# VHH binders against q9w197: the designs that were tried, part 27

Target 1, 300 residues: q9w197
Amino acid sequence: RLRLQDIPALTQDHCRMRDPAEVERIINEFVIGGPERMQIVSDFDYTITKQRTEDGGAVPSSFGIFNACQSLPENFKAETDKLYHKYRPIEIDPHMPIAEKVQYMIEWWTKSGELTSGFPFDQSEIDQIASKYTHALRDRTHEFFADLQRLGIPTLVFSAGLGNSVVSVLRQANVLHPNVKVVSNFLQFRDGLLDGFQQPMIHTFNKNETVLNETSEYYDLVHTRDHIIVMGDSIGDADMASGVPASSHIMKIGFLFDHVEANMKKYMDTFDIVLVDDQTMDVPRTLLSLIEKQHKLNLE
Key: E = the ipSAE of ESMFold2; O = the ipSAE of OpenDDE; V2 = 0.75 times the mean of E and O plus 0.25 times the DockQ between their complexes.

## First folded at step 15 (VHH; framework vhh_7n9e_1)

Design N4 (at its last look DockQ between E and O 0.85; V2 from the best seeds 0.63)
Fold by OpenDDE, look of step 15:
Structure N4 (fold): chain B 300 residues (1-300), chain A 122 residues (1-122)
Amino acid sequence: as target 1 above (300 residues)
Amino acid sequence: DVQLVESGGGLVQAGGSLRLSCAASGFTFSDSYMYWGRQAPGKGREWVSGIYSRGGSTYYASSVKGRFTISRDNAKNTLYLQMNNLKPEDTALYYCAKESFGQYTNTYFDYWGQGTQVTVSS
């Protein structure tokens, strides 16, 4: 049996746990089960990407990458910013019921889609912008994804952002391996012009409903893998695997960066592991290493 | 069913050239974003070059920019990669790839061929 005290990556000061015993239990389940039972579900923005650069610089979101494209209409950024200022406060309002928020999110996306329609757009512009931010991935992301590929662990990048940007960054960063799938909002074209986004719409509160259910295409690929690592930077990300059977073992890893003191309790209540200002993939990679090591021993 | 079959690989000396081909079938080739990737021994897959269906826009990895050229013949459903000034570090299994989406799920994934081996000797 593995003990947390023997795992240096999990005993760091920035690694917080509500229930260390529970984390240890889950880890041992992972190790016993082996890589064949594992799958990864991860957010992209500020999860796979850094929350800050080494010099404290800002990292754009997937939509930020898109908004930086030069061929966009002149008023596009201004109008999208207006929408952001209107709906973002609603999205993060801790007192508003989720059911009510969903309506606003749908409205937000609808209006965004209208703005993202009726003009020509070359997707290569996204590639150009995205190429500038391949370094913005958390440290050792490349190694992490290589480990996942080597172990044959299905990996879902689940993003409520712009999928075109997500895919572009992952591809150019050489981490979009065959075992990686991306579920997100992708641009739609009609007659050579942008026509909003492909359906169904993915927003902050419907990630679980759209992908990790029995009706989803992705479910057919991963339904036998009941050991899950979930990674995210927002509270909503913790629920990405909520639709899996109760017999499953889920490790929820949260990356906390903004307003650490104010958000600590909520994150600690939501995630199994809270990583405070950790701009690396060392913890999830450590988990994989433990699994792999034991797996090799079992084969001997 | 989507099929991608690579060819044109082989052994070449450093500074030499190769032209890879990818025969595509099972989908509307002219409407698809196509890519080349490669995997060197002991390394993961890396993306090499891509070409969009509309506008003919192309992109290249920094490691191959200026040396490799991606192109397509829609009439022949064939993707090409012209590789010039090859280097030992270009040694890899080269894959042809097609972008794909899950039906009504906004799920992105790539189809890959079996690959063609390129070996560059020093």
Scores: ipSAE 0.527, ipTM 0.808, lowest interface PAE 0.6, mean pLDDT 91
Fold by ESMFold2, look of step 15:
Structure N4 (fold): chain B 300 residues (1-300), chain A 122 residues (1-122)
Amino acid sequence: as target 1 above (300 residues)
Amino acid sequence: DVQLVESGGGLVQAGGSLRLSCAASGFTFSDSYMYWGRQAPGKGREWVSGIYSRGGSTYYASSVKGRFTISRDNAKNTLYLQMNNLKPEDTALYYCAKESFGQYTNTYFDYWGQGTQVTVSS
């Protein structure tokens, strides 16, 4: 049986837990069940990508990659920048109730779809821009995804951003392995022109109902995998796996970087593990290592 | 349902050429983004090149740009990879893939072929 004090990665000052005993209990359940009962559900923007680089430079969001494409109309970036500046502060507001945020997120993506219609677009430009940011993933992301593939753990990248960018970054970083699926907002075309996004629309706060529904083909893939690691960087990410059976054990890992003091209470109340300014995959990787190694030892 | 069958691999000398084919069935080939990946022994899978359905736009990994050419023949439901000036480090199992979306949700995943072996001797 593992104790938290024997897991150095989880005892560091930047690793915060409201209920360490519950974290310890869940880790031991994961160890008992082994890799074959595991699944991963992770956000992409600022969860798989870094929230900051070592030099303090900006990491674009998946939609930011799209906005950098030169084939977009001259006024497109200005119009989408207006939407971003209006809605992004609302999305990350530490005090606004989630129900209120949902209304603004619906508004944001509806207007974004309207702007993203009626013109041609060369999707390979997304690949060109994305290639510049394959080095902006959290440290040891390559190793993390390699371990997930080796252990046969289904991995869902669940993003309210632009899926075309998400897939391009993951593919070019060589982490889009067969065990990885991406749920996001993908571009739609009609008659060779952009026609908004494929439905249904996904925003930060409706991620919990879209994929893990019993009618989903993804659910059939993972229905026997009741040990779940959820990874996110916003409060809305914590509920990405809420549609699973009540018997499931869920470990929620939150990456906190923006407005740390103002957000700490909500993050601690929402996530089981809160990682403050951690730009690595070291905690998730440690959990995988424990699950694999200690499960094997328990079988002997 | 969906089937992707690669062929055209083999043993070649460094500097040589090979043309890989991927016969596709069970979906509307002309509507799909298609790509090639490769996996060397003991290494992870590496994306090589992709080709879009619209306009036929292509993109290549930096390690193969200028040496490999991806193409498609929508009438034959076939994806191709022309590989020129092959190097020993190009030795790998090469497989084709298509993008796919789940029936109920916009769940992106890839369908994979079983691959064809390319071995480049020095």
Scores: ipSAE 0.579, ipTM 0.852, lowest interface PAE 1.8, mean pLDDT 87
ESMFold2 (binder alone), look of step 15: mean pLDDT 84; pTM 0.841

Design N5 (at its last look DockQ between E and O 0.77; V2 from the best seeds 0.00; counts 0 for: pae E 2.5 > 2)
Fold by OpenDDE, look of step 15:
Structure N5 (fold): chain B 300 residues (1-300), chain A 122 residues (1-122)
Amino acid sequence: as target 1 above (300 residues)
Amino acid sequence: DVQLVESGGGLVQAGGSLRLSCAASGFTFSDSYMYWGRQAPGKGREWVSGIYSGGGSTYYASSVKGRFTISRDNAKNTLYLQMNNLKPEDTALYYCAKESFGQYTNTYYDYWGQGTQVTVSS
């Protein structure tokens, strides 16, 4: 049996755990089960990407990358910014029920789609902007995804952002391997013009219902893999694997960066592991390495 | 079924040129973003170059920019990669790929061919 105290990456000061015994239990389940039972579900913005760069630069979101494109209408940024200011406070309101928030999120996306319609757009502009931010991935992300590929572990990048940007960054960063799938909001074209986004709409509060249910195409690919690592930077990300069988073992890893002191309790209550200002993939990679080592031993 | 079949690989000396082809079938080729990737020994897959539908905008990895040219013939459902001034570092299995989406799920994934081997000797 593995002990947490023997795993240096998990004994760092910035690695916080509500229940270390539970984390240890889950890890041992992962190790016993092997890579064939594993799958990864990860957010993209500020999860796979950094929350801060080494030089203190800002990391744009997937929509931020899109908004930086030059061919967008002059008023596009201004109007989308207005929507952001209107609906973002609702999205993060801790007192509003999720059911009520969902209606606002749908409205937000609908209006955003209307703005993202009726003009020509060259998607290569996204590639150009995205190319500038391939370095904005968390340290050793490339190694992490290589490990996942090597071990044959299905990996879902589940983003409520703009999928075109997500895919562009992952591709150019050379981490979009065959075992990686991306579920997100993608641009839609009609008669050569932008026509909003493809359906169904993915927003902050429906990520758990869209992909890991029995009716999803992705479910058919991963339904036998009941050991799950979930990664995210927002509270909502913790629920991405909520539709899996009760017999599953889920490790929820949260990346906490903003307002650490104010958010610590909530994150600790939500995630199994809370990584504070950790701009690396060292903890997830450590978990994989433990699994791989034991797997090799079992084959001997 | 989507099929991508690469050809044109081989052994070439440094500074030499190769032209890769990818025969595509099983989908509307003209409407698809297509790209080339490669995988060197002991390394992961690397994106090399992409070409969009419609206007045919092209984009290249920094490592190949100025040396490689991606093009397409929609009438022949064929993707090309002209590789000039090849370097030993370009040695890899080269794959043709297309973007794909899951129906009604907004799920992105790539289709890949089997690849063609390119070896550049010093």
Scores: ipSAE 0.356, ipTM 0.712, lowest interface PAE 1.0, mean pLDDT 91
Fold by ESMFold2, look of step 15:
Structure N5 (fold): chain B 300 residues (1-300), chain A 122 residues (1-122)
Amino acid sequence: as target 1 above (300 residues)
Amino acid sequence: DVQLVESGGGLVQAGGSLRLSCAASGFTFSDSYMYWGRQAPGKGREWVSGIYSGGGSTYYASSVKGRFTISRDNAKNTLYLQMNNLKPEDTALYYCAKESFGQYTNTYYDYWGQGTQVTVSS
């Protein structure tokens, strides 16, 4: 039986836990179950990519990569920013009922689709811009994804951003292995012109079982895998695996960077492990290492 | 069934050329983004070059840009990779791949062929 005090990565000051005993319990369940019961569900923006770089350079979101493309209409970013400033306060309003927020999210994405329609676009521009940011993935991301592939662990990258950017970054970083699936918002084309996004749209309030519980090839891959690591950088990411059976064991890892003091309590209440200003994959990698080590011992 | 069958690999001396082909079936080839990847001995899989369905826009990994040329023949459902000025570091199993979306969801994943071996002697 593993104890937290014997796992150095989990005893660091920046690694915070509301309930260390619960974390320890889940780790031991993962270790007992082995890699065959594991699945990973991770956000992309500021979860697989860094929240900050060592030199202070900006890390764009997946939509930020798209917005940097030269062939976009000259006022595209300004119009997109207007939509953001109109709808973002509604999205984060702590008092508005979720059902009402969903109506505004639908409105937001409908208007975003209209802005992203009726002009030609060279998709290779996304690849050109994305190539500049493969260096902005969390430290040891390459190793983390290589281990996931080697262990046969299905990995879902679940993003409310722009999937074309997500895929381009992951592919060029050589981490988009056969065990990786991406669920996100993808561009749609008609007659050589952009025609908004493929449906259904993914937003904050359906980035969960609502999108994933429809009949799908992914569900068939993971329905026997009830040991889940969820990784995200925002409160909404904690629910990405909420549709699994109640008997499932879920470890929620939250990456906290912005307004740490103000957000600490909310993150601690939401995630099992909160990593403060951690720009690495070291904690999730440690979990895989523990699972693999015990698995090998059990086979001997 | 989706099938991707690579061919054209072999042994070639450094500085030489090879042309790889990938015969595709079981999907609408002309609508798909297609790409080549490779896996060298003891290394992970590396994306090499891709080509978009529309105007045939292409993009290359920096390690092969200027030496490799990806192309497609939509009438024959065939993807090509012309490899020139080959180096020993290009030795790898080369895979043809396509973008795929889940039948019932907007879920992206890649579909891979079995690969064709390219060996570049010094």
Scores: ipSAE 0.451, ipTM 0.803, lowest interface PAE 2.5, mean pLDDT 87
ESMFold2 (binder alone), look of step 15: mean pLDDT 84; pTM 0.828

## First folded at step 16 (VHH)

Design O1 (framework vhh_7n9e_1; at its last look DockQ between E and O 0.76; V2 from the best seeds 0.00; counts 0 for: pae O 3.8 > 2)
Fold by OpenDDE, look of step 16:
Structure O1 (fold): chain B 300 residues (1-300), chain A 121 residues (1-121)
Amino acid sequence: as target 1 above (300 residues)
Amino acid sequence: DVQLVESGGGLVQAGGSLRLSCAASGFTFSDSYMYWGRQAPGKGREWVSGIYSGGGSTYYASSVKGRFTISRDNAKNTLYLQMNNLKPEDTALYYCAKESFGKTNTYFDYWGQGTQVTVSS
């Protein structure tokens, strides 16, 4: 049996756990189960990407990448910014019920879709912008995804952002391996013009009910894999695997960066592991390494 | 069923040229973003070049920009990669790929079996 004290990556000061015994239990389940039982579900923005660069610089979101494209209508950015200023405060309001927030998120996306319609757009512009941010992935993301591929572990990048940007970054960063799938909002075209987003809409609060259920195409690929690592930077990300059987073992890893003191309790109550200002993939890689090591031993 | 079959690989000296082909079937080729990837020994798969549908906009990895040219013939359902001024570091298994979307906004790629390119110093 593995002990947390013997895993250096999990004993760092920035690695916080509500219940270390539970984390240890889950890890041992992962190790016993092997890679064949594992799947990964991860957010993209500020999860796979860094929350900050080494020098403290900003990292654009997937929509930020899109908004940086040159051919967008002149007022597009201004209008989308207006929407952002209107709806973002609602999205992050800690006192508003989620049910109420959902309606605003739908409005936000609907209006965004309307703005994202009726003009020609070359998707290659996204590639151009995205290429500038391939370095903005958390440290050792390449190694992490390589490990996942090597171990044959299905990996879902589940993003409420713009899928076109997500895919572009992952592809150009050389981490979009065959075992990686992306569920997100993708641009839609009609008669050669941009026509909003493909349906169904994915927003911050419906990620938990869209993919990991019996009706999902992705479910068919992962329904036998009941050991799950969930990674995110927002509270909502913790629920991405809520549709799995109760018998599943889920490790929820949260990346906490903004307002650390104010958010610590909530994150600790939500995630199994809270990583404070950790711009690396060292903890999830460590988990994989433990699984792989045991797996190799079992094969010998 | 989606099929992608690469060809044109081989052994070439540094500074030489190769032209890869990818025969596509089982889908509407003209409507798909297509791209080339490669995997060198001991390394992960990397993106090389992509070409969009419609106007056929192209994009390249920095490592191959100016040396490689991606193109497509929609009438022949064929993707091409012209590789000039090849370097030993270009040695890899080269894959043809297409984007695909599921019913639930799920993105994934289809890949061919690959064609081996070896560049000797």
Scores: ipSAE 0.669, ipTM 0.860, lowest interface PAE 0.5, mean pLDDT 92
Fold by ESMFold2, look of step 18:
Structure O1 (fold): chain B 300 residues (1-300), chain A 121 residues (1-121)
Amino acid sequence: as target 1 above (300 residues)
Amino acid sequence: DVQLVESGGGLVQAGGSLRLSCAASGFTFSDSYMYWGRQAPGKGREWVSGIYSGGGSTYYASSVKGRFTISRDNAKNTLYLQMNNLKPEDTALYYCAKESFGKTNTYFDYWGQGTQVTVSS
């Protein structure tokens, strides 16, 4: 029976937990269950990519990579900025009911699809821009994905961003292994021209079992895997594994970087483990190591 | 039903050339992004080069750029990799891959079984 005090990565000051006993319990369930019961669900932007670099350089979002492409019309950035300034305040409004916000999110993505239509686009530009950021992933991401592959653990990268960018970064970083799937918004082409995004569109308020349901290919891979690690950098990411049976064991890891004091209580209430200004994969890697170690001992 | 069958591997001396082929079936080849990956002994898989269906747009890993050329023949459902100026570090099992999309924006890759390339010093 593992105790938290014997797991150094989890005793660091920046590693916060509202209920350490519950974290300990879940870790022991993961260890007992072994890798065959595990699945990973992770956001991409600022969860697999860093929230902060040492030199202060910007890490673009997956849409930021797309927006840097030269093939886009000259007015494209200005028009997307207009949409952002109109709808972003609505998205983050703490008082507007979510049902009302969803109507505005649909409007926003409909207009974004219209802007992203009717012109040729060289998809290799995404690859060119993405290549610059394969080294801006959280430290030891390469090792983390290698561990997941070695252990046969299905891994979902679930992103409301642009999947073409996500895939390009992961592929060029050599972490897009056969056990990894990406669920995101992907560009659609018709007659050689951009034609918006493939349906259904994923936004902040449906990034959960609404998209990951019994009709998705992801469900077929993981429906028997009831030990889940969820990783994200925003409150909404905590719901990415919604829809699993109530008997499931879920460890929610939140990466907190912006406005730490103001956000701490909400993150602590939402995530099981809150990592403050942690730009590494060391905590999730430690969990895998514990699972692997006991699994090997059980086979002896 | 998707089948990707690689061929053209073999033993070659450093500085030499090889051309790999990937025969594809079970999907609409002309609509698909295709790519090559490789795996050296004891190492993870490495992405090498990709080619888009539209316009023949290509992109290369920095380790092979200028030496390798990816191409496709959509009439023959075949993907190619021309490898020139081969180096011992190019020794690997080379895989053909296609990107695939399921329902609800789910991306995954389909991989062939690979063809061995060995570059002697």
Scores: ipSAE 0.626, ipTM 0.870, lowest interface PAE 1.5, mean pLDDT 89
ESMFold2, look of step 16: ipSAE 0.577; ipTM 0.853
ESMFold2 (binder alone), look of step 16: mean pLDDT 83; pTM 0.835
ESMFold2 (binder alone), look of step 18: mean pLDDT 83; pTM 0.831
OpenDDE, look of step 18: ipSAE 0.033; ipTM 0.463

Design O2 (framework vhh_7n9e_1; at its last look DockQ between E and O 0.78; V2 from the best seeds 0.00; counts 0 for: pae E 2.1 > 2)
Fold by ESMFold2, look of step 16:
Structure O2 (fold): chain B 300 residues (1-300), chain A 121 residues (1-121)
Amino acid sequence: as target 1 above (300 residues)
Amino acid sequence: DVQLVESGGGLVQAGGSLRLSCAASGFTFSDSYMYWGRQAPGKGREWVSGIYSGGGSTYYASSVKGRFTISRDNAKNTLYLQMNNLKPEDTALYYCAKESFGPTNTYFDYWGQGTQVTVSS
């Protein structure tokens, strides 16, 4: 039986837990269950990509990659910034009821779609810009995804951002293996012109309903996998596993970087493991290595 | 049903050339983003090059840029990869792939079975 004190990655000062005994229990359940019961659900922006780089360079969001494309209309960035300035404070408002926030998120998506319509666009521009950020993934992300593929663990990258950017970064980083699926907002084209985004909209407050569809190809991969690791960088990410097939144990890992003191209580109440300014995949990789080691012993 | 059938692989001396083909069926080829990936022995799949619908927008992994050229013939539903100045490091099983979307907002790929390219020193 594993003890947390014997797992160095989990005893570091920046690794915080509201209930270490529960984390220990879940880890042991994962180890007993093996890789065949596992699945991963992860956000992309600032969860697979770094929140902070060592050299001080900016890490754009998936929409930031798109907004940097040269062929966009002259005032596109300015109009998009106006929408961001209006709606971002609403999205993060701690006091507004979620039902009211949802109305504003639909407005934001609708207006963003209208801005992203009626002109031709060369999608390879996204690839050109994304290529600059394959080095801005969390340290050891390549190894983490290779481990997941080797262990046969289905992995969902679930993003309210722009899926075209997400796929481009993952593909060019050579981590978009067959066990990885991406659910996100994707560009739509009609008659060679941009026509907003594909339906249905994914936003911060509905990042669970799209995985609930029992006829989805992701459901077929995971319906027997009740041990789940969830990774995110915002409070809204913690419930991404809601609506997956019946689950027995969920480990929620939160990456906390911004406004640490102000956000610590909310993150500790929401995530099982809170990693403060951790720009690596070392903790998730440690969990996989524990599962893999015991699995090999059980087969021998 | 979507089908992607690769051909044109084989044994080639370093510095040589090969042209791979991917015959596609079961979807509207001219509307689809297509790409090549490869898998070297003991390694994961690596993205090589992609081409958007219409044939004018292409992009390449840095390891092959300047040596490989992707193209498509929409009339023949065929994707091509012209590989020049081949190196032993290019030895791999080469796969043709098509981007697909399930229910709205769900991305996945269709892959062919691959064609083997072996580059001898």
Scores: ipSAE 0.535, ipTM 0.834, lowest interface PAE 2.1, mean pLDDT 87
Fold by OpenDDE, look of step 16:
Structure O2 (fold): chain B 300 residues (1-300), chain A 121 residues (1-121)
Amino acid sequence: as target 1 above (300 residues)
Amino acid sequence: DVQLVESGGGLVQAGGSLRLSCAASGFTFSDSYMYWGRQAPGKGREWVSGIYSGGGSTYYASSVKGRFTISRDNAKNTLYLQMNNLKPEDTALYYCAKESFGPTNTYFDYWGQGTQVTVSS
């Protein structure tokens, strides 16, 4: 049996755990189960990407990448920013019920879609912008995804952002391996013009209902894999695997960066592991390494 | 069923040229973003170049920009990669790939089996 005290990556000061015994239990389940039982579900923005660069610089979101494209209408950015200022406060309002927030999120996306319609757009512009941010992935993300590929672990990048940007970054960063799927909002074209987003809409509060259920095509790929690592930077990300059987073992890893003091309790109550200002993939890689090591031993 | 079959690889000296082809079937080729990737020994897959549908906009990895040219013939359902001024570091298994979308906004890629390119010093 593995002990947390013997895993240096998990004993760092920035690695916080509500229940270390539970984390240890889950890890041992992962190790016993092997890679064949594992799947990964991860957010993209500020999860796979850094929350900050080494010098403290900002990293654009997937929509930020899109908004940086030159061919967008002149008022596009201004209008999208207006929407952001209107709906973002609602999205993060700690006192508003989620059910109420959902309606606003739908409105937000609907209006965004309307703005994202009726003009020609070359997707290669996204590639151009995205290429500038391949370095903005958390440290050792490339190694992490290589490990996942090597171990044959299905990996879902589940993003409520712009999928075109997500895919572009992952592809150009050389981490979009065959075992990686992306669920997100993708641009739609009609008669050569941009026509909003493909349906169904993925917003902040429906990520848990869209993919990891019995009706999903993705479910058919992962339904036998009941050991799950969930990674995110937002509270809502913790629920991305909520549709799995109760017998599943889920490790929820949260990346906490903004307002650390104010958010610590909530994150600690939500995630199994809270990583404070950790711009690396060292913890999830460590988990994989433990699984792989034991797996190899079992084969010998 | 989606099929991608690469060809045109081989052994070439540094500074030489190769033209890769990818025969596509089982889908509407003209509507798909297509791209080339490669995998060198002991390394992961690397994105090389992509070409969009419609207007056929192209994009390249910095490592191959100015040397490689991606193109497509929609009438022949074929993707091409013209590789000029090849370098030993270009040695890899080259894959053709297409994007795909599931009904629930799930993105994934189809890959061919690859064609080996070896560049000698």
Scores: ipSAE 0.636, ipTM 0.846, lowest interface PAE 0.5, mean pLDDT 92
ESMFold2 (binder alone), look of step 16: mean pLDDT 84; pTM 0.836

